# Designs tried in a protein design chat: VHH binders against Imidazoleglycerol-phosphate dehydratase (hisB). Part 28

Target 1, 187 residues: Imidazoleglycerol-phosphate dehydratase (hisB), of Pyrobaculum calidifontis (a3msg0)
Amino acid sequence: MSYRRETRETLVVVELVPGAVAQVETPIPFLTHMVETFLFYAGLGGRVYAEEKRRLDDGHHVIEDVAIALGRALDQLIGDRSAVARYGWAAVPMDDAFALAAVDLGGRPYWVVKAKLPNVAIGGYPLPMFPHWVRSLASEARATIHIYARGRDPHHKVEAAHKALGLALRAAVSPASGVQSTKGVLK
Below, E stands for the ipSAE of ESMFold2; O stands for the ipSAE of OpenDDE; V2 stands for 0.75 times the mean of E and O plus 0.25 times the DockQ between their complexes.

## First folded at step 14 (VHH; framework vhh_7sr4_2)

Design o7 (from n2 with T52R; at its last look DockQ between E and O 0.79; V2 from the best seeds 0.79)
Fold by OpenDDE, look of step 14:
Formats: C-alpha cells, structure tokens, sequence
Structure o7 (fold): chain B 187 residues (1-187), chain A 123 residues (1-123)
C-alpha cells in the first residue's frame, strides 16, 4: 500500500507492508525515531519519506502531514475491516515511564491522549505536537485511539506511548473470524 | 513525585542581596521551565521570574534589572539572585514548574510548587 501527499509545505510518501522493517526519513530526528518505533512494534515495514518544501514553522506541518499520510496508508492497508480483531491494547514500560494504548478500528475517528508534558522540543519535535499527531493519525485511519502516559522523563513517556500504540495496532489488525460487531457491520 | 524545595530566604536590609535556591526532583529537570513566584498574605501569587529549558528568561516589571534567574541542570537547581532589595520585595517566594496536557487545539496546565521561603526586607 502506497500513499503520496504533497502540499506547498511538505511532501510525504508512505508505503506500508506487513512485516519487515520500515525505512523512515524525515527532517525531524525525533519524529523519525518515533515513526520507526511505532511501525516496528506494529509489525509494519515499508517506507516513510517526508521533506519540508518550505520551513515556515517549528515542524508543525511535517509532523501533521506525516500523521495524516500514515493514517491514510493504514486505512488502505487494513482494507476490509470485517476480518480483523478490531480491538487492540498494550501497556509498555520504559524505565520511569509507563504507557497504555488502546485502538478500535471500528471506523469512527476519535482520540484521547493523557500525557502531562513540558513545553519543549525534543530532537526537533515540539512535544505539544504529540497529541496532535495522534489526533491526525486516528482521524485518517478512521480509528479510535486512547493513549495514557506517565513518568518523569518526557522522552520516555512519548516513546513508550509509540511502542504501546504500535503493539495495540498490531493486535487490532490481527485476523479474526467474522465482523467484530454486534451490529454485524463496520465502516 | 514532583518535589521542589526552596532555600536561601531570610531577613535583609534595604539595598541588600539574597540568593534563593530551589532543588528539584521527581522529573527530568532539563526539559522543564522553572519559575519564581512571590506572595504576601491576602494577595495573589505573582510571577517574579521565569527561565525556559533553553535558558531564555522573563521577569516581572517590578524586579527587572535587580533580580536574575538562572539554572544549573547538573544540580537540578534553579536560582534567584536578588539585588537592591526593597521593602516591597518582602514576601514568601515559591519555586514552580509546569506541565501541559495538550488536546490538539486546547490544553490544561498543571503547576507544581515548593513550600516557599520567606524573604523579609526591613531596616
């Protein structure tokens, strides 16, 4: 599955395949690392490439556009949602930090991120963008995403959250017998 | 658990100097902004000085040119050098840090405070 998003600000190319290891390249080092982490634990390989055509902000657009492109690529990859587990969750510790993530691939976009963070950038990644990233991903993937992260170190909190999210997604896309809905249909 | 412990307060004459310290623990200090506030009984707590993770500073108008906020990340400590003290500087001084919980377009703020240290400027 491949998705290309190009605006005046950014170019993003996402190609996802089950298994293998994803090659990720973005202009924000911490973003690159987080996407690598997320995809790795999701069991997804392929390619994620992002560039800023115009640097007009602190990375807001490239972070958002990467999330959008990933969400759309995931939606395409998942395809027919009548044969997946639909639900997935994972809890991940990282030293002082602990994160819990839950995913519903029911076709309704929604997001909750509970993480207290300082107003600072890590590796070029403004931490305020983390919840925004999750929102964009959830919206475009047509998924409900809940993330709870706690700890002392904001780097560990955010990274643990990406690990947990990846694992949760991996579980959610696992094969299942029949539509996982009492209504018998999913979007 | 976030913990802030102020020290260095005391009695000083007008024109004198004090240096306050705030020892921080329970969070990764380097990433956080640190602030000094002051409060007198019956009044609101006012911002005295703020220092960001990157070292940029901001001061209340009444203390500009007299007070200096600084930080030592190796000691997880923020300082307030107070020079040319005036009687109106008398207050309990509090050290603080802040976390945010962003929800895309909105955010909640969580403030953490020390117990405070008394500064009294009197002849």
Amino acid sequence: as target 1 above (187 residues)
Amino acid sequence: EVKLVESGGGLVQPGGSLRLSCAASGFTFDYYEMSWYRQTPGKQRDLVADIRSGGSTKYGDSVKGRFTISRDNTKNTVYLQMNSLKPEDTAVYYCATREYEWTGDTYEVYDYWGQGTQVTVSS
Scores: ipSAE 0.868, ipTM 0.929, lowest interface PAE 0.4, mean pLDDT 95
Fold by ESMFold2, look of step 14:
Structure o7 (fold): chain B 187 residues (1-187), chain A 123 residues (1-123)
Amino acid sequence: as target 1 above (187 residues)
Amino acid sequence: EVKLVESGGGLVQPGGSLRLSCAASGFTFDYYEMSWYRQTPGKQRDLVADIRSGGSTKYGDSVKGRFTISRDNTKNTVYLQMNSLKPEDTAVYYCATREYEWTGDTYEVYDYWGQGTQVTVSS
């Protein structure tokens, strides 16, 4: 499953291949690392390529556009949602940090991130953009995503959250026996 | 968990100097902005100085040119050098840091405070 997104500010290309190794290239080292981590734990590989045509906002456009492209590619990959488990969750420790992620693939987009973070950039990634990344992913994947993270070190908190989200997604896309809604219809 | 401990306050005459220190623990110091605030009885706390993780600084109008904020990330410590002190600088000085958490379409700010250290500038 593949998706290309090009704007005035960025180009993003995503190809998702279940069970493969991901090749991730972005102009923001921490974003590259977080997307690699997310895909690894989701059991997804292929290619994620992003470049900036120009830097206007400390990487805000590229971070958001990668989430949008990943979300669109995930929506394509999932297809008809009647065959998946729909819900998934995981809890991941990383030294001092702990993250919990829960995913509902039912088709209604929503996002919640409960993580206390400083106003700082790590590896070129402004940490306030992490919740926005989750929002854009949830919107385009048509999913509800909840993330909780605590700890002393913001790098560990955000990394543990990406691990947890990957594992939660992996569980949510796993096979199931029927429609996972009491209404009998998914959006 | 977050712990901020101020020191270096005391009594000083107008025109004198003091250096305040704030020892920080319970978080990875290098990632956090650090600040000094001051408060007189019955009033709100006012920003005195702020220093970002990268070292950039901001100052309140009444202290600019007289006070200097600095940090030593190897010692998890932030400092306030206070020169040319005036009676109106008399206050309890607090070390602070903050975190952010997004809730819906906005965010919440979480401020963390030390216990404060008294600075008294007397005639």
Scores: ipSAE 0.699, ipTM 0.862, lowest interface PAE 1.1, mean pLDDT 90
ESMFold2 (binder alone), look of step 14: mean pLDDT 80; pTM 0.778

Design o8 (from n2 with Y31S Y32S Y100S W102S; at its last look DockQ between E and O 0.01; V2 from the best seeds 0.00; counts 0 for: pae E 12.9 > 2, unsure alone 63.6 < 65, placed apart)
Fold by ESMFold2, look of step 14:
Structure o8 (fold): chain B 187 residues (1-187), chain A 123 residues (1-123)
Amino acid sequence: as target 1 above (187 residues)
Amino acid sequence: EVKLVESGGGLVQPGGSLRLSCAASGFTFDSSEMSWYRQTPGKQRDLVADITSGGSTKYGDSVKGRFTISRDNTKNTVYLQMNSLKPEDTAVYYCATRESESTGDTYEVYDYWGQGTQVTVSS
């Protein structure tokens, strides 16, 4: 499932292939690492390519644009949602850090990130951008995403959160039959 | 400061058309989901249409096929093209978005609403 997004500031190309190895290339090393981690634990591969056409905002646009493209590709990959489990969650420790993620693929976008994140950058990635990445992903994938992360090391918290989100998504897209709703319909 | 300002409402005859606009500021518009809701007095707000940052759309059952939501990221504006209007479409129409806010160590989404614009369909 593929998606191309080009703006004045960025170009992003995403191709998602279940079960494949992900080839991820972005101008922000930590973003590359986090997207690789997310896709690995989600059981997804293919290609994620992003470049800055001009460096105008310290990576803010590229971080969000990658999430937008990923979300659109995920929405296309999942389809009408009648064949998936819909809900998924995972809890992941990483040394002192702990992250919990929960995903509802019901078609209503919503996002909550509950984590203490300092205003610093790691590998070119301003950590306060992580909730915005989650927002863009949830919006475009038409999913509700909740993330809770605790710990001392902010790098470990964000990495654990990506692992947890990947695992939660993998569970949510697992095969199932029939619409998974007590109302008999989704959003 | 998130701000949403609707315009383009008015009086129109049944079968007519109207285009609503929502001017947005105070957030990253081209990365956000935008929605239109409507409300009749004494009732809760109903979803009319939404559009993701990637352009995917969804519509309420009663407007599907008659209304079209669109966005112009160069003008930070969301539109609602309303065709084949019926008296039951009479309502206050609100533009909405969901944005993250930080409160200490919590990042949660909040819904933001415009002031609304009145659409009245009558002969």
Scores: ipSAE 0.000, ipTM 0.265, lowest interface PAE 12.9, mean pLDDT 85
Fold by OpenDDE, look of step 14:
Structure o8 (fold): chain B 187 residues (1-187), chain A 123 residues (1-123)
Amino acid sequence: as target 1 above (187 residues)
Amino acid sequence: EVKLVESGGGLVQPGGSLRLSCAASGFTFDSSEMSWYRQTPGKQRDLVADITSGGSTKYGDSVKGRFTISRDNTKNTVYLQMNSLKPEDTAVYYCATRESESTGDTYEVYDYWGQGTQVTVSS
């Protein structure tokens, strides 16, 4: 499937396929790298393309819009959630950094990001935007996402978090027999 | 669940013809825009032909005059008649449906594809 989202500020196109290497292009180098990392460890390939139609801020819109587009694409890719594991988690070290991510594909959007990040930009990516990226992703993917990251190096923390999130998502979308709910239904 | 199933692909000599079919289900076919795409390994998927719910058609430049897209709403099927085939038409051909939504601030499009059917044009 392909998802295209266009606003006054951005154009984003997302195509997701299992088992390939994603081609990612955004105007923010670190965002590009993080999305590549996330998708790689999620076991997803395809194409992610984003452009800023208007440079109005420090990358706020493109970061969030990429997350929104990814979330929508993921939601469509997953489809009905009656045959997936639903839950996934992963812990990833990266040098000094340690990240834990957990995902629930139960249909309810929620997000928790616990990571001390300085108010600086890496590769054009304002680090304070990371929680917003996760929020947007979780909302549009209709998933609960928890991320905890610790360490000294902000780059390592954020990258470890993306690795962990990818792995967690990969586990969550794994095939399972029956609806993984005591209620027998998922949203 | 949207389902698109292509058929009619195969091996054909240059100058030959093929007719592809796409059986659609899981959505309101008669109100949907349908398309054919094609893709070769390592390259982008390219639009070959498009037909709106109203019957308006458009074609890629390389296939204009040779290919014809049509639809039968009674059968929920879209067709691609390919005439005067060339080696460069060799590709996997995908049927697609498009859903779009526009608000005052956003425009969103979903494209759904089938599994594809191989078309090989060779002497």
Scores: ipSAE 0.062, ipTM 0.471, lowest interface PAE 1.6, mean pLDDT 92
ESMFold2 (binder alone), look of step 14: mean pLDDT 77; pTM 0.755

## First folded at step 15 (VHH; framework vhh_7sr4_2)

Design g1 (from n2 with Y110W; at its last look DockQ between E and O 0.89; V2 from the best seeds 0.81)
Fold by ESMFold2, look of step 15:
Structure g1 (fold): chain B 187 residues (1-187), chain A 123 residues (1-123)
Amino acid sequence: as target 1 above (187 residues)
Amino acid sequence: EVKLVESGGGLVQPGGSLRLSCAASGFTFDYYEMSWYRQTPGKQRDLVADITSGGSTKYGDSVKGRFTISRDNTKNTVYLQMNSLKPEDTAVYYCATREYEWTGDTYEVWDYWGQGTQVTVSS
């Protein structure tokens, strides 16, 4: 699945391919690394390309626009939601940090991020944008996303959260359990 | 657990100087803004100085030009150099940092405080 989003400030192109390796290019190094991490743990690859036409707000537009494009591409990729597990969750440690993510693909967008963070930029990424990134992703993917993260190091907390979210999404999109399954074949 | 320990307070004559230190632990210091506040009995805590993770500083009006905030990220320590001290600077001085939980357009704030160190300026 593919999606192109162009505004006065940014261009974003997303192509999602299950099971492939992701090529991620953005003007914000930490965003690139977090999107690579998210997609890797979600079992998704393809291409995520973002560029800034102008830097007006310290990267706020490009961070949000990547989340929007990813969310729309995910909504298209998921398709018929009656065929997936719908719920997924994961807990991920990263040294001092711990993150928990839970996802409901039921179609109602909502978001909660419980992570105490300093007001700082890491690798060009203002940390206040992390909860907004989750909000935009949840809205466009038509999903409810909950994230909890704790620890001493904010880089590890946010990275662990992206790993957890990827794994949670991977579980949520898996084939539904509870349908009758047989080892043999249908005759 | 965030822990902040102030030191360097004491009694000083008007016009004198004093240097406060705050040792920080329990968080990756480099990412956090650090502040000094002061409080006299019966009043609210007032901002004295603030320093961002990147080293940008801000001062309260009554101390601007006389006080200097600095940080040493290798020692996880923030300092307040206080020059040209006045009796009005007499207060308990607190080291502080904060965290945020953003909830969209707004946020909740979590303040962390040291126990404070007394500075007394007497004539």
Scores: ipSAE 0.721, ipTM 0.874, lowest interface PAE 1.0, mean pLDDT 90
Fold by OpenDDE, look of step 15:
Structure g1 (fold): chain B 187 residues (1-187), chain A 123 residues (1-123)
Amino acid sequence: as target 1 above (187 residues)
Amino acid sequence: EVKLVESGGGLVQPGGSLRLSCAASGFTFDYYEMSWYRQTPGKQRDLVADITSGGSTKYGDSVKGRFTISRDNTKNTVYLQMNSLKPEDTAVYYCATREYEWTGDTYEVWDYWGQGTQVTVSS
């Protein structure tokens, strides 16, 4: 699946291919690394390309727009959700850090991020944008996402969270025999 | 567990100097803003000085030009050099750091404090 998003501020192109290797290019090094990490553990490859047409902030729009584009591409990839597990979760340690992620592909957007972080940028990535990135991803993927991360190193916290989220998504998109709902339908 | 341990307080005469130290552990020091606060009995705790992870500093109005905050990331330590001390500088001085938990348009603040060190300026 391929998705292109262009505004006055950014251009983002996402092509997701299950089982392939991901090539990610963004103007924010830590964002690039986090998206690579997320897609790798999700078992998704393809291409993610983002550029800033206007730099009016500290990377807020490119981070948000990458999440939006990824979410929409994922939504398209998942489809009507009649043959996926729907639910997935994973717990990942990274040295001092521990992250737990859970995903529901039930069609209702919702997000919870529990992570205490310093107000600092890592590799050009303002850490306040991490919960915002998750929110945007959850919204556009029409998914419920819960992330809990703890530890001493904020880099490890955020990276562990992306690993856990990837693994949780991988599980959630796994094949299933039918609609995973007692109602028989999903949004 | 975040741990902050202040030292260097004591009794000095007006016009004297002290250097406070705060040893930090339990978090990756390099990423964190560090602060010094002071408090007297029955009064609110006031910001004395702040230093970002990048080394930018800010000071309370009453201590500008007299106090200097600095950090040594190799030692996980923040310092407060206090010169030209006045009796009104008498207080318990606390080292602090802060974390945030952002929830979109809002956030929660988590403050961590040391036990404090007494500074007394008296003739």
Scores: ipSAE 0.848, ipTM 0.920, lowest interface PAE 0.4, mean pLDDT 95
ESMFold2 (binder alone), look of step 15: mean pLDDT 79; pTM 0.773

Design g2 (from n2 with E33Q; at its last look DockQ between E and O 0.87; V2 from the best seeds 0.79)
Fold by ESMFold2, look of step 15:
Structure g2 (fold): chain B 187 residues (1-187), chain A 123 residues (1-123)
Amino acid sequence: as target 1 above (187 residues)
Amino acid sequence: EVKLVESGGGLVQPGGSLRLSCAASGFTFDYYQMSWYRQTPGKQRDLVADITSGGSTKYGDSVKGRFTISRDNTKNTVYLQMNSLKPEDTAVYYCATREYEWTGDTYEVYDYWGQGTQVTVSS
């Protein structure tokens, strides 16, 4: 599934292919690495391409626009939500760090990120933008996402969180029969 | 657990110098902004100096040109070199760092403090 997002600041193109290897190209090395990690653990590949038309704000627009495009592409890929498990979760350690992610694909967007982080940029990525990335992904994928991360190393915490989110999403989109709601439909 | 331990305080004459040290543990030091604050009795803690993970510095107006903050990431230590000390520099000096946690469209700030070291400038 494919989606193109173009604003006055950025261009983002996303093509998702289940089971493939992802080719990710962005102007922010840490964003590239985190998106590659997320997609790998989600069992998704294809292409994620992002560029800045003008650098106006330390990459804040491109980070958010990638999340928006990914979320929209995921919504399209999931399609009929009666065919998926709906809930997924995972726990991932990385050295001192530990992350837990839980996903509900029921169609109501919400997000919670509980990870204490310093105000620092890693590989061109302002680390506080990670919660905003999750917010934008959840909104456009029409999903509820909870992430908890602990540890001493903020790079490991954020990376473990992306791994956990990928695995949680993989579980949530896995095939299922019947509607996974007591109301008989997902809205 | 974040732990900050200051040292190097003491009694000094006006015009003298001191170097404060703060040993940090319980977090990956290189990623964290580090700060020095000071407090006199009955007053709020005031920012003295700040140093980012990348080494950019900021100083309070009353200490600019006299104090220098620095860090040694191999020793997980932040320093405050205090020159041309004045009686008004008398205070308890605190080493600090902080973290942020997003809660919707805003964030919570978590400040971590050492126990402080007394600096007294008098004749």
Scores: ipSAE 0.665, ipTM 0.857, lowest interface PAE 1.3, mean pLDDT 90
Fold by OpenDDE, look of step 15:
Structure g2 (fold): chain B 187 residues (1-187), chain A 123 residues (1-123)
Amino acid sequence: as target 1 above (187 residues)
Amino acid sequence: EVKLVESGGGLVQPGGSLRLSCAASGFTFDYYQMSWYRQTPGKQRDLVADITSGGSTKYGDSVKGRFTISRDNTKNTVYLQMNSLKPEDTAVYYCATREYEWTGDTYEVYDYWGQGTQVTVSS
């Protein structure tokens, strides 16, 4: 599945291939690493390419647009949700940090991120953008995402969260028989 | 658990100097802004100085030119050099750091404080 998003501010191309290796290129090193991490543990490969056509902020648009493009590509990949497990969760330790992520692919966008973080940038990535990235991903993937992260090191918190989210998504997209709803239908 | 421990307070005469230290633990110090506040009984706690993770500093108007905030990341310590002390500088001085939890367009703030160290300027 391939998705291209181009605005006056950014160009983002996402191609997702289950079971393949991911090639990720963005102008923000920590964003690149986080997307690589997320896709790796989700069992998704392919290509993620992002460039800034204009930068008027601290990477806000490229971070948001990468999340949007990934979400839309995921939504396309998942399809009508009739043959997936729907639910997934994972808990991941990373040294001092611990993260729990849960995903519902039920078609309703919602997000919760519980992580206390300093107002600082890591590898060009403003940490305030982490919850925003999750929000954008959840919205465009039409998924409910919960992330809880704790620890001493903000780098470890955010990275553990991406690992957990990837694993949770991997579980949620696992094959299943029939629509996973007592109503018999999903959005 | 975040822990901040101040030291270096004491009694000095007007015009004297003190150097406060704050030893930090329980978080990755290098990523965090550190602050000094001061408070007198019955009054609000006032910002004295800030230093970002990158080393940028900000000072309260009443202490500009007299106080200097600095940090040593190898020791997880923030310092407050106080020169030309005045009686009105008398207060309990607190070391602090802050975390945020962003929820969409809003956020919650979590402040962490030391126990404080008494500074008394008197002739």
Scores: ipSAE 0.876, ipTM 0.933, lowest interface PAE 0.4, mean pLDDT 95
ESMFold2 (binder alone), look of step 15: mean pLDDT 80; pTM 0.777

Design g3 (from n2 with S56R; at its last look DockQ between E and O 0.94; V2 from the best seeds 0.82)
Fold by OpenDDE, look of step 15:
Structure g3 (fold): chain B 187 residues (1-187), chain A 123 residues (1-123)
Amino acid sequence: as target 1 above (187 residues)
Amino acid sequence: EVKLVESGGGLVQPGGSLRLSCAASGFTFDYYEMSWYRQTPGKQRDLVADITSGGRTKYGDSVKGRFTISRDNTKNTVYLQMNSLKPEDTAVYYCATREYEWTGDTYEVYDYWGQGTQVTVSS
């Protein structure tokens, strides 16, 4: 399954393959690393390619559009959600940092990110964009995502969060019998 | 836990100089903007100087040309060199750093402060 998103500002191509190795290429090194990390721990491989057609900002659009494309690709991968666990969570330490992530694939988009961070860019990635990335991912994946991260090192906080999110998603997409809802249907 | 400890304050005559230091711990210093503020009793705390993680500096109008903020990331320390001191520079000087929590189109700010160091300029 492949998803292509092309706007005036960016081109993003996402191909997700469960159990495969991920090849990620973006113009922002830290974004590349975070997406690699997220997909690795989610047990998802394939290809993520992003380029900037117009550079008018500090990477805002490419970061957002990568999240959007990933979310839509995930939504397609998950399908009608009648045979997945729906819920997943994980807690990950990374040296000084600790992150907790929880995912609900119930079809309702929502996001919560609790992380105190400095207003700085790491590897070309403005840290203010981290919550924005999660929001965009949650919205397009039609998922509820909660992330809590703490620690001393903002690099470790954000990376631990991506690990935790990947693991949480891995659990949430794991096989299950029947629709995981007392209503019998999901949105 | 974030910890900031100021030192170097004291009593000096007008026209004199002081160098303040702030030792930081409990966070990865290199990523953070560091600031100096000052406050007198009964008045608001005012920004004196700011230095980004990349070394860009900003100064309050009243101290431009006289004060210099700098940082040594190998020592997790921020400095304030104060030259040509005036009586109106008398205050408690505080070291500070800041974190943000972004939530959509808004954000919350979290400021961390040291205990402060007294600077008195008097003849």
Scores: ipSAE 0.868, ipTM 0.929, lowest interface PAE 0.4, mean pLDDT 95
Fold by ESMFold2, look of step 15:
Structure g3 (fold): chain B 187 residues (1-187), chain A 123 residues (1-123)
Amino acid sequence: as target 1 above (187 residues)
Amino acid sequence: EVKLVESGGGLVQPGGSLRLSCAASGFTFDYYEMSWYRQTPGKQRDLVADITSGGRTKYGDSVKGRFTISRDNTKNTVYLQMNSLKPEDTAVYYCATREYEWTGDTYEVYDYWGQGTQVTVSS
């Protein structure tokens, strides 16, 4: 499943292929690393390409636009949500860090990120953008995402969170029969 | 658990110098901004100096040119070199750092403080 997003500031191309290896290229090294990590643990490959036409805000636009494109590509990939498990979760340690992610693919977008982080950029990625990235992904994938991360090292916390989110999504998109809702419908 | 331990305070004559140290533990020090604040009785804590993870510094107006903040990431320590001390510099000095939880267009701030070290400049 593929998606192209072009704005005045960025171009993003996303192609998602279950079971394949992801080829990720962005102008922000840490973003590239985190998207690679997320997709690997989600069991998704294909292509994620992003470029900046102009940089106005230290990468804020490209970080957000990658999440938007991924979310829309995921929404397309999932298709009819009556055929998936709907819920997925994972807990991932990474040295000192621990992250928990839970995903509900029921169609109602919402997000919670509980991670205490310093105000710093890692590999060109301002950490304040991490919760914003999650928000944009959840909105465009029409999913509820909760992430909790603890630890001493911000890099480990954010990376563990991406691993956990990938695994949670992988579980949530797994095949299932019937509508997974006590209300009898999703969305 | 974030732990900050200040040392180096004491009594000094006007015009003298002191060097404060703050030993940090419980977090990966290199990623964190570090600050010194000071407080006199009955007043709120005032920012004295700030140093980012990348080493950029900022100073309160009353200490510019006299105080220098620095950090040693190999020792997880932040320093405040105080020169040309004046009686109005008398205060308890606190080492601090902070974390944030961003919730989109707003955030919560979590401040972490040491117990403080007394600096007294005799009048």
Scores: ipSAE 0.692, ipTM 0.865, lowest interface PAE 1.1, mean pLDDT 91
ESMFold2 (binder alone), look of step 15: mean pLDDT 81; pTM 0.792

